# Designs tried in a protein design chat: VHH binders against Geranylgeranyl transferase type-1 subunit beta (CDC43). Part 2

Target 1, 376 residues: Geranylgeranyl transferase type-1 subunit beta (CDC43), of Saccharomyces cerevisiae (p18898)
Amino acid sequence: MCQATNGPSRVVTKKHRKFFERHLQLLPSSHQGHDVNRMAIIFYSISGLSIFDVNVSAKYGDHLGWMRKHYIKTVLDDTENTVISGFVGSLVMNIPHATTINLPNTLFALLSMIMLRDYEYFETILDKRSLARFVSKCQRPDRGSFVSCLDYKTNCGSSVDSDDLRFCYIAVAILYICGCRSKEDFDEYIDTEKLLGYIMSQQCYNGAFGAHNEPHSGYTSCALSTLALLSSLEKLSDKFKEDTITWLLHRQVSSHGCMKFESELNASYDQSDDGGFQGRENKFADTCYAFWCLNSLHLLTKDWKMLCQTELVTNYLLDRTQKTLTGGFSKNDEEDADLYHSCLGSAALALIEGKFNGELCIPQEIFNDFSKRCCF

## First folded at step 11 (VHH; from x8 with S52T)

Design n3
Fold by OpenDDE, look of step 12:
Structure n3 (fold): chain B 376 residues (1-376), chain A 121 residues (1-121)
Amino acid sequence: as target 1 above (376 residues)
Amino acid sequence: DVQLVESGGGLVQAGGSLRLSCAASGFTFSSYRMYWGRQAPGKGREWVSGITRSGGRTYYASSVKGRFTISRDNAKNTLYLQMNNLKPEDTALYYCATEYSDFSLLELDYWGQGTQVTVSS
C-alpha cells in the first residue's frame, strides 16, 4: 500500500486571494441581512488579502467610502454633554443595535482603515479624543471590564456582553490606535489599574485566562494582547507564565513530543487533529485556535517556536483545513471554508513566518507602516 | 437565538445508568460540533465528551471513557449522552454546548441550563 508521500501541501495563495475577494464583493448585495457584521467581514477579508500580499490600499480603497459613512459623532445625554464617536454597523434605523456605536465595529473599522492606509482620514477627520471617550464610557466602573456598546438613552452598557475579555482587548486596542502608549496615556481615558485588576482576576489556577476558572485559548490571547498593549506583561508572575505556556503547549494535539500521548493510553488522540490546537481541554482542534494559541505563546516567550511544533501546525492547516478548490480555511476537516477561520488560519501561518502582529491582529508590515506615519 | 435544553438527569444509584438529551434550536444543528460538559460542586467545569457534526468522530474524557457514549440525531436536532456504570464522582450539573461564531473576535460557546445528575453511593 504505497503511502503516497504526498509532499508537503503548499499554500494555494491564488485561491485564498479569490476567496477573500469574493467575500468583499458580496458585501453590497448578499449580506444585506448581515449589516451588523459588515465591518467584521471587511476586516477579515482585507486582513486575509493583506496576508497574501495583496496591495489592498490600491485595490480596495473604494470600501473606505462606505466605512467613513459609518463613522458617527454624537453627544451623550449626560451632565457633561460628552461628545463621543465611533463606528456603527449599519445606517439603517430599523435594525436593532445596528445603529449604535459599538467597540467591535469601531475596532474593525479602524484596523481596516489602517490596512487600507487611510492615514489622512486618521489625521484629519477622525476625532481620536471622542473615540477614546467612547471607550471611556464603555468601561464598567465597578469591575474595570468593558461593555460592547452603549445605550445612548440610558448611558448603560449591554448586560449581555459584560465582563468578556474580548471587549477589554478591543477597548485597549482602540485606545492604542488613538495614540495611547503609556499608562499615563491610557489613564486619561480609562481606569487602567482597575482594568488590570479585572484581567488578573480572570487568571485560572492552572494557567491561562478564562471565565469561571476555565482556561480558554481565545480569552488567553485577548488578555495577553491587552497586557502587551498596556506594556504590562511583566505584571504576570513567572509561575503563571510558565503554567500558561505549559497549558498552551498541551493544547496542541500531537502523537509526538513532551506529551507522548502514549497511543495506547491517550484514547483521546485523534489523528485528524494532529498538529492542531484545542481551544479548551478535551475539545477538538480548530483552525482559529491555532492562531489564538500561537499568538499567546508568542507574547509569552521569544522561544515559542522551539516549544511548540510549528511544522505540525502548518501541516494541520495546509493538509486538513485548507480548501484547495475554493480557497480559504475551514474550522475543521469536515466543514467548508468560512471567512473567520480563513482569516485566522492565514494569520496563524503569517505569525509563524514572523509577518503578523498578534497584538493588534494585523499584518506586521501594515503595523510598521502605521507606526511610522501616525506619530502619536 | 441559540437554545440548548438539557434533560434526563436525576438521582441514580452507583452502577446505574442515565441517558441525557439536549434539544437544540436557533441554529443549524447539523453544522456544528457538540459537546457535553459537567460541573461538580466546588469543582471547575469539565468537558466530558464531544462529537463532530456528522457524528463520525467522538471524544471522551479519560474519566468517562468506556462508560459514556455520545451520539446525535441531526434530524431531530438532539444530542445524547448515554451514561453507564455511573459513579458518585459523576455527580454534577451536566450541560450541552456548541461552538458558534458570530463574527466576533472569538467563537462563543453556547450552553444550556444544564440537568442535574446525582449518583448515590
Scores: ipSAE 0.819, ipTM 0.927, lowest interface PAE 0.7, mean pLDDT 90
Fold by OpenDDE, look of step 11:
Structure n3 (fold): chain B 376 residues (1-376), chain A 121 residues (1-121)
Amino acid sequence: as target 1 above (376 residues)
Amino acid sequence: DVQLVESGGGLVQAGGSLRLSCAASGFTFSSYRMYWGRQAPGKGREWVSGITRSGGRTYYASSVKGRFTISRDNAKNTLYLQMNNLKPEDTALYYCATEYSDFSLLELDYWGQGTQVTVSS
């Protein structure tokens, strides 16, 4: 019985473009309830479009006006008259004397501006120092981690906010975009050593990064990307790197325990997840974890394509989670396409093709252009 | 806001059975995969079982396979874990969890306060 080698499914590029475009078009009218997420929506949509070779600067420059309006500069009631700036998710939520600037919206805005090639605004209007000062204020002095926003009463980091590895990455990425390249540059605004200490404290015993000694591929990617941006990957031990690589490889679902190294059948194997990546042990594969795991592997070793099964993950994405009718990617084979997984699924494919910068989470070409034009 | 409320835990003897329930609200329950995790004292969190949104596929950790059964009622927004032939090593705080995307960089895990299961020798 000739197993009909159903050739690898093709990327439905036109459908994906339309999918991302629809999300951008819906922003002015229908998402009043999601105003706080508009900046993220713009980022994921623009990122997706950029991945599929859309000239976003030419077609979607109108979104820059909205983004620019959400850039806020404010003076903190500090005796020192410290000026900070950043981006807000909504102008309606701007309470007088309350700082509603947050790290995620700031990063999403900055990256979107970079993708839209708004270099003039970036160089002449944005106050990079005040942006960096905002990041500074978000660092927890006790742990070196970062919170997403300042308390509106105290203008200090909120103790109730999460300070996980996401915000470490976001903070460092913002600083990087603002021109920080060396440890000395970063130290002007943050306690880099404390940050490094915090990141290292999130190492899990069996490899990878996560809270409470639970390795997580997303957190691992955030940690490694942060370290990469800080030029500090060498601070990781060889053993830890090896353990992390091993852990990541075991996150790819296979009929074998380890797709390349184990001959024994995986008793927990699910054919529906074949080639996909798990975010954690004993979880189902997810489209987003394809990106997080591959990005992590990419950062750890140049031979990452030889170690994992890139063809299988591609097949997983194209055959199982790609939505050929609507465009986009779903979280898994049973769900509908959503913007988040569509972006990250696309990014995973682009990463495999060498067209994606996983450190800043933007297309490689855009990164290259940014690096040439915005020499900080 | 996503809310998960676990119930059904308690003290049981080895070999006994419990049925855990998780009431979900604040999100479209039927659209998400659901999981049961547990944390024993002094140990890390582990995922013990998962179920797809339709209930068509289930996963079990090797430690609970053949003893535990995960199920869901999407009409009631409720997740269940039938636990049979319980062992002392099953003693833990059990959590119901889902991965929910809120457009943050990473999907967040949401879980409830947990329900305590104690298995006596």
Scores: ipSAE 0.836, ipTM 0.932, lowest interface PAE 0.6, mean pLDDT 91
Fold by ESMFold2, fold request of step 15:
Structure n3 (fold): chain B 376 residues (1-376), chain A 121 residues (1-121)
Amino acid sequence: as target 1 above (376 residues)
Amino acid sequence: DVQLVESGGGLVQAGGSLRLSCAASGFTFSSYRMYWGRQAPGKGREWVSGITRSGGRTYYASSVKGRFTISRDNAKNTLYLQMNNLKPEDTALYYCATEYSDFSLLELDYWGQGTQVTVSS
């Protein structure tokens, strides 16, 4: 036999499956306040289940069919009577003139429907043009970035709402799911030139992306994924890519330096965080930043596994933040498992195994199947 | 609601000391890791130091290690930064911070309004 057998798995797969299932099973009994987060809870839960080899379409497709009711079309009170659509977190509106559709709920719902393989929805129910118009209305005309929802007084994005790289990624991912591929496809709905200008303005001097010239691995992953979906990663200079790769590699905590083949002793070593990644300089390691840093590296270079210590980050996740009693992963070794870190810790492991698509943040096999059906 | 209120800044000569405080309210302070950050004029923000929820582990930027000491008093819901042997390059607006989720993809920071530290040569 050519390959050596590994010992028993350190991954508590059955506990992880039960952890994610519990969040789905309790969802219908949530208060109306928790309805705002309903799409996120579904997405994180079925992503985790899918990563652990549950056939979520077979098991939950009919059960979660009620998600379609969260798809709302509405007519804006503007001079053109513009029809938009998107997903709401709540089916109850207390403000008679405000729309509750927003970009995050829309992306979470669309990705969940892809994972559930609800292709009838995409072929017969989704009005991709009205959804793309909603994305268009969320773009800031002055900056090229996006807000999450529309101001109910103006039917435009509010100038005081957050409009950072998260929403740029979400907007482009939605359009990509709706079929946009070329610059001309995207330009029908958004100003891609201004969007690219905004993304480039978020570059930090020493590499990576972030607000206030503070490199941030989460914003870096959002920027790189956005550029990847726009087929525009090559617009980044070679120097910036190199600086960003170096910055990301230095986020890994290691006793022997920051890179896989570095031999120098790390005098600032913190054994409790060994192998994990910081999201920013001078912060503790965190399960979610294992994903955001690895995804960023994966998007920047084919050599990412040769450059970082994936065995050490696997040890950090399985030995420090995996919760063997309850299932799931915690943010750090002082906390209980939570849904967000459980999904992203699982995604980091799947990315290392080559089973996760970092551009749309879904399992690679699901992405491949979606891509075949979306192109017909 | 969540509030982080910094105090203790001011003008100090090089080589001097200051002690910053951050009063926290509106959340269970003892359940959160806490950080100090700073922003000098015309420069990006940087994280200076962090401390675990029990205070058992601390972390420092290389530029301040050995000179600054982070601590917390969970009974008083207060975070501290003792700054010794101050240098002109330590001049900045100093912020107390922690992390939270708004369910929109990434975790976000809560920042206080900050307290100004100015070190004269």
Scores: ipSAE 0.579, ipTM 0.830, lowest interface PAE 1.8, mean pLDDT 85

Design n3
Fold by ESMFold2, look of step 12:
Structure n3 (fold): chain B 376 residues (1-376), chain A 121 residues (1-121)
Amino acid sequence: as target 1 above (376 residues)
Amino acid sequence: DVQLVESGGGLVQAGGSLRLSCAASGFTFSSYRMYWGRQAPGKGREWVSGITRSGGRTYYASSVKGRFTISRDNAKNTLYLQMNNLKPEDTALYYCATEYSDFSLLELDYWGQGTQVTVSS
């Protein structure tokens, strides 16, 4: 982890470890859980612990092995009796949608098991074909985008579920983890041309990606990561890449850049946000947008560290949103630490240090180990 | 469960004023930053103002600087936008919004249905 060059360490590593550990201690066993977001809580917690140099496989592998029970294989009531599989958020039957497999819980569970180095799972339990068929069924045939789960009445994507760039990323990440690499691999399960069409339709006129021509750094990161996993970043025009890099750089609040001009002429400049990133124009800086913006820049150009002011975002994270008493990171300087921002603040620091795989949102060393040791 | 209900829109002559309100329910209003956005016909959404949970800091888009004032009353769970010296280009559907996490990767915006503001020349 990065530390200050002068005096005591600026990173309260022991506090961060305890912060993430406390979240794991609050989870019930898999067969008695009532929290439908347990896969996400596990993922954010062990990712944070991994970033702070805890060997999560050794320490938590046995204790979190119950996650495997959330893998469900089922047969659709369709004309072909299609077999699909995925992960549920809870095993409690009386929680709405808790026993339904969905794309986010599936991705979080798969990434968590990668971090736990549960390679036996990938050799003996995971049915990659039925999992990929679930992803296939989540693709909207008209738009090429994805929803998170199926409508049980139609065995098609839920009409009440969102179908945006988040689920495009999640779908492609799952297929990638299952072994898809080439266009031909992905095309066995999804319509990649329609997916690419949808992604390109979300380009904004002045750069970046977002709905209704509103650029959004989170959707931009999802789009770029999806294209990266599809080996398709080169399909973006040079002009669009340039516009997107410019838009992302302007999200950094800085007295030493474009925001300094705004500060000198605009009484609303607030040094509390200095160095941090906005997710959209005219919104406050936020710990998570440090990660989403930096990941997007990292995917667009190898020179991203020379183009943005990583020292300033590090200062924002460590001086404004790191909670030195409790551990963790907060959304902003007014709030308490929470798990999501703690994980993404830590990931932003790890990305700057070169230790984070932004395409799959896990530590780079863990991804490398998984790739070397698993055969699909 | 989150509900944001805008009101106070209408037809106004250029140079006039309107005050928009946003009634919030289904969450702890005082714990969240709040925003106003707008969408003119045939154009993308634009964020026009934001306010921190305590009200101690505010932001304004350049296009509304000096004319619009955001405020909040945490005791009444209400967000306000005072719009003065309105111009025809301020014509839009105005939304209040907040950010939340649904644990699906990104924080999302929760938007109200909006209130129409029409400024006639």
Scores: ipSAE 0.519, ipTM 0.805, lowest interface PAE 2.1, mean pLDDT 85
Fold by ESMFold2, fold request of step 15:
Structure n3 (fold): chain B 376 residues (1-376), chain A 121 residues (1-121)
Amino acid sequence: as target 1 above (376 residues)
Amino acid sequence: DVQLVESGGGLVQAGGSLRLSCAASGFTFSSYRMYWGRQAPGKGREWVSGITRSGGRTYYASSVKGRFTISRDNAKNTLYLQMNNLKPEDTALYYCATEYSDFSLLELDYWGQGTQVTVSS
């Protein structure tokens, strides 16, 4: 058992590394449905490895270089013959929607290539204008929100796709990675005024963001991260920011961070979840909502670590959802580790340590290095 | 495909009882935590109760604790909500729900179409 004076000897780092590595090594043997999710699996795996100090560029750069083949340029059948580009999840044609370019696979691939330090791709292969045109085409002209992909028979966003805050975040993150910084940069490709209008329409009466006035910590993190990337957090009123901070703090299930009477007054409190975060009122705590809530708090106030008592959430993650035998983190204390919660649990710990860029969901120093190197 | 089908709603007088059922299919029901939510006229959806996959732990909104009981039968892939001492403010469309991941950025909710509960004074 490794013990250090100030280190988290409670973290089973070697087991976590092996957990994430197994997902990369077994990727080709996944079930047919996993081909659609290949970019996400790579992203979550190498993010987790990077958080645990694996040099993923050195170890996996050549092995995963085939990801460039998923970058597709196409010409729309419209009156302008618009050229767009992006990433697909699979090159296998027998899964039709798996072979269309879409916003999530594009973001996951770009972030993965940043972590692999594939700067040649960004300097010589990425056609940022055609990629940004794809993002532009995904914006709903009336609402300002985004869908994930286009219907190539109509050259319009799919009417069956969700057009929620997730895809607003993904769209803006892609443009930010491609070099957009000022409002004028973004306005070249998207209608930022309509986007801001949509984001503001998702504010809930008592704080936070969510559809139909149901506050949701995941959508809140997406909204706040989008506003941060647009340099527009100041457009939120002080009242709304304070209500949102309060709402987020109440998502922490704690008899220690809330006075004893607050714990007894929270009829939905579950002692087994102590320290963890709910994503919504009256639901169980979940490893991923530690990240989404903490990232949201971090964006709203410099005092976030003092307000939510980060030791309590660390205890929840390490004592309740860390899987010390296999590595990884589970959604809750009843389940086995899975890739998504393993990545986001690790990200929450890294965010607390000050080593994670929560707006872009990658380690901070990796993004800093990318930003210095790539002059889009 | 995933389906959640609620039943057992209806009109009941205040103080009465109803038992809601939710038949689940298209996924391994026993591997998921399950929830009941409701939506009253003119209000947003709210979560009422949750239950762990084994049924060993439960979670209730303060407005229903002590009156409502969530349970599940994993052999029958069915979620239940026993509602006792019903009040007019319990009038709502009741949904069963679960969370899932499609390897997107966030976990998603799957909600059934709901069953109406109307409590008369």
Scores: ipSAE 0.580, ipTM 0.835, lowest interface PAE 1.8, mean pLDDT 85
Fold by OpenDDE, fold request of step 15:
Structure n3 (fold): chain B 376 residues (1-376), chain A 121 residues (1-121)
Amino acid sequence: as target 1 above (376 residues)
Amino acid sequence: DVQLVESGGGLVQAGGSLRLSCAASGFTFSSYRMYWGRQAPGKGREWVSGITRSGGRTYYASSVKGRFTISRDNAKNTLYLQMNNLKPEDTALYYCATEYSDFSLLELDYWGQGTQVTVSS
């Protein structure tokens, strides 16, 4: 009995709002064990709420107090007495004289402040130069990549930490927020050429970006977003762009393989993943990859909506991973909704609607307001 | 910390069978999809098989379809890969992996040290 394909599922906006709100409300009590992730939780929740047209600045300004308390300015024990600043995840984990500032928390905090329209604090209290100097210290001089935090002993980038494309994006995004717009601006704080070299070195042979020549949609999005923020997308060859587009399109799950190019039946087709995007070849579709892939396509071509099947991805999200009872989005149809996938699923939908800035990973309206106020 | 420990690899003749195991710890195993990947000498990483958290859905690479079977025991936090009719081309380092979010913007794959499978002609 072919269950009558009920019309396209609708976005359960009220449920989503409640879902994100619950996560914000739980932060003081239930997430104590996740205090290190509180900044991320705030970011994802505020983003989600904003995507669903909640005036977050009016309703959730109370979170600013906590965030502001986690802004740290410190002097490094180096020959230059370098002043750096950033955000920490927890004040409790602060080892005396140890720099616990990290790139992810700093970005999440800054973006959250922007979404909450804390412009006064942003303009008068935050030291953009010291923020940028922190980013500078995180760059690996040998590779041009970035580490997430400084070693507490050497006050240099930790050699044991990952330095993949995530942190390139985060670093550049922070600098962008701090006012960098031109190569000259970025070069005041980082070696932009080395960074570009690193990013280019992460190109995979068959298109897209990834570590060890393994294409990954998330890394691809990070790389492309970084390049976009650096106004350097033109540095990519046309061939690479085409290959990347092709690769991304093949990540959309279809019974016919690549929806546009292959007439052969996909023998590995999973109906449950129909219209969804894979993060890598031969993996299950995932809600988050809807965003990463769509964002990548969006950055690469203006015709991205024509190339991919946006309706199918929408259906995937709304019919398969949207949780109509609890709100939010799950990773896939079998899992429960979580904050990360809820945010990115929502962002994917917003991106399709032209309401999301994928480069800076915030709602477009918020970006516009920020740009107007900060004289960008 | 997420930990994955692969075992069960070894030397086997063509046509033989092996059963790989992956012991998971440091995360809620039953909440995550699990994968088997392999890397042959001089070749890139290949995802061989995947299984949903419940075990209700599985996928296989075309190269192993019909020969390999992925399964999981959530009570034991263990992932399995039954490999039958092994071929020399199956020679590789096999690793189990999960996609785990550490709130670092991306969900990344976590994998163990792997277990070596060598199929002799």
Scores: ipSAE 0.833, ipTM 0.932, lowest interface PAE 0.6, mean pLDDT 91

Design n3
Fold by ESMFold2, fold request of step 15:
Structure n3 (fold): chain B 376 residues (1-376), chain A 121 residues (1-121)
Amino acid sequence: as target 1 above (376 residues)
Amino acid sequence: DVQLVESGGGLVQAGGSLRLSCAASGFTFSSYRMYWGRQAPGKGREWVSGITRSGGRTYYASSVKGRFTISRDNAKNTLYLQMNNLKPEDTALYYCATEYSDFSLLELDYWGQGTQVTVSS
């Protein structure tokens, strides 16, 4: 953040590369505290490296080939003897049947393999039908939403909601990666009409998406990305789209408010958060909500950069949450960098530059190559 | 396990005061930003105040600013909300909360069951 002279770059690219590389170095020795989240750690690390111009397929493709061993196929103990497949977080954490296969690890593993350009895996090893059946089994038939696994044991706290818009996005993203594009493609595996009904039920009265009429930037991004992958954004009314854009713009913290129509100073202004985005009304700004809010705006309107203050967001990220000594980005200006916020802060900057695919949360160049190579 | 236990609610006349407490356990309280939220019957949940790890910065919804004061005692793992000049519209279930991340897609919330505050006209 310091300037010795009037130099061109405020981004500590070398430090960011080292930050993400350090997280990959810990995985082969597998500390017990990281085994459950192994696929997520890989995804966030190589996504961050790719954003900072590391050729991750060339450097890590062979060395991360062991990820293929996390792909598990099992037979359900049901009348049909259904074969399902997916990814587990750890090979040393044995749980009977399909309880360790789950939607989040499956998505993170698939996206990581896309970034590693492991197209042979997608052409020869991945059993797309058994994976899509796993997604099918995760859909709740009465609500249309998804659970994360079929018989999952977890130590999640009582506030965890495992039946929400996050898992709708993850489920649809997995099917999209497996080749589903049309409504007919998706309908082979899931009830798209019930899913759309669930998503629409999560609309809040004054815009955005959230449980119990409480708008939430993260759920909004999940809902919009899901609709985008289903080619169904046009099902949102014009009024709801405009209300949602307005709500998202108001998440940006500034001394004068985020709306060009605002006539009053922001009475709750906090200079420490200037330019950042809140995830919900009346909460502090957070690096990850820069990404979730910007992605949501990007999906709703071509004019998103003209409507929000991207210079202010860039200043928040580079001046408040970028950690110039260690690399990475922190959640807020009081914390150390962590992998999640480092990836999403970097992704927000890449999205502003037009170098990031927000629907699948991967760099745009990688998405383009995947689309070309996998004949979808 | 993470636990947040609210107390100090009750019935009070308009113009009165109450002080809510939230006892925290099962995590390093001093490492987390903390919040108070509330939910009136049949209405959506709203966040009314937040406080940074050190207590050096606070945030208030416009509806309570100037009347409510959030504070924390990191040595006692306790969060407080001093509510003055209470109004009937402040009637709600009040809960304390924090955010955490476990490398999941979105951050998650921890909150307690809450403490009821009822303000009579």
Scores: ipSAE 0.597, ipTM 0.842, lowest interface PAE 1.8, mean pLDDT 84
Fold by OpenDDE, fold request of step 15:
Structure n3 (fold): chain B 376 residues (1-376), chain A 121 residues (1-121)
Amino acid sequence: as target 1 above (376 residues)
Amino acid sequence: DVQLVESGGGLVQAGGSLRLSCAASGFTFSSYRMYWGRQAPGKGREWVSGITRSGGRTYYASSVKGRFTISRDNAKNTLYLQMNNLKPEDTALYYCATEYSDFSLLELDYWGQGTQVTVSS
């Protein structure tokens, strides 16, 4: 078991901690224009800090106040007077009679609360049933996919909103956090079969998942994570799994098409991207796709570390996209560090070390504590 | 809002040349890598070229290598694709694209409406 020992000497842990901390500190003053993204910023920052062994519950509990204020419970204007709840990105955008609750902010908030160990609030204040009902309303009855938010007029998904695999994952993750574990549990709130049908319809011919038969690493991770949470990975054919694994392995940039299986030189090989993963065929490597691809491989096979070159991924992240001066990770070796890539780059490293739960996208220790607390 | 507007397409004879342009707005153009993709009738989308934010690195699909040149003007927020020695197989709708994060879990591609390139035999 070649434990990719991320040698402590190459990771600038203190700089990373400062990088994430800085983003949390900037939220009140400089990001006034980014209130809509504040929940995401909190999530990525707290995740990053947690990955680097910061006791976030002890140091950053002050952010809980803001988060709690953005928990909204409302009654829909339907025949049943359905009570739903969730999280909003901003209270300023609260248009009267408009439901601004959305799936991404709800998931980011819940995961952040879990990382901050706000269990009392989670157990006593959050209405898990109304959260789940919100998710229910986001499911498209015609396709089984999910929209991110409800239309304020119809309380239905907007036709303009994307209903891609991201929101399938987010929806199922929320339900999982709310206590759903079996198909029967999920079926109380969503049409699980229709969801599964939609996910399966997003299979690409040569493996992986994506829109319009274009495989995408991020969508693949979302689909597989969703299936994992639904305990439904076995619904995938062995051939599809194999094809997907093969496709993912080919996303790792190498002088060869596949580092382990191909002997011919890759004519499009770029040394700058060596060991990194692509999101799609014929694109540059990206820090975030290190996580999405590795997570996908991890979900598909126990031997995923033997199939891909985890050491090269580590080298790519630590030597090329890690910013030693500022902390954080950049998208590629030419760009500056940003919060999104910093979080996912860190998560990729943690995943390699077995310290990250890719299904819920949180540190493994946090997941374990949450599971113990909630008797899951 | 991220906006990409492609232009420069048209009808050209085999062996001819075209120069495509993509005007970018709604984001910091100079901070993002950019791509050209195309979709031929009845075929899937193909990425034909990419360029890093500084223009320091470029990518070309094997099908267009040696014939196409990607470039960018960050001061003008414009991406270019010089297409030389065009072939009938290059007939497609061409898209300009960028990877952009809207903090919705994934970084996704944004592209414009495209510009039609038709190469006659």
Scores: ipSAE 0.829, ipTM 0.930, lowest interface PAE 0.6, mean pLDDT 90

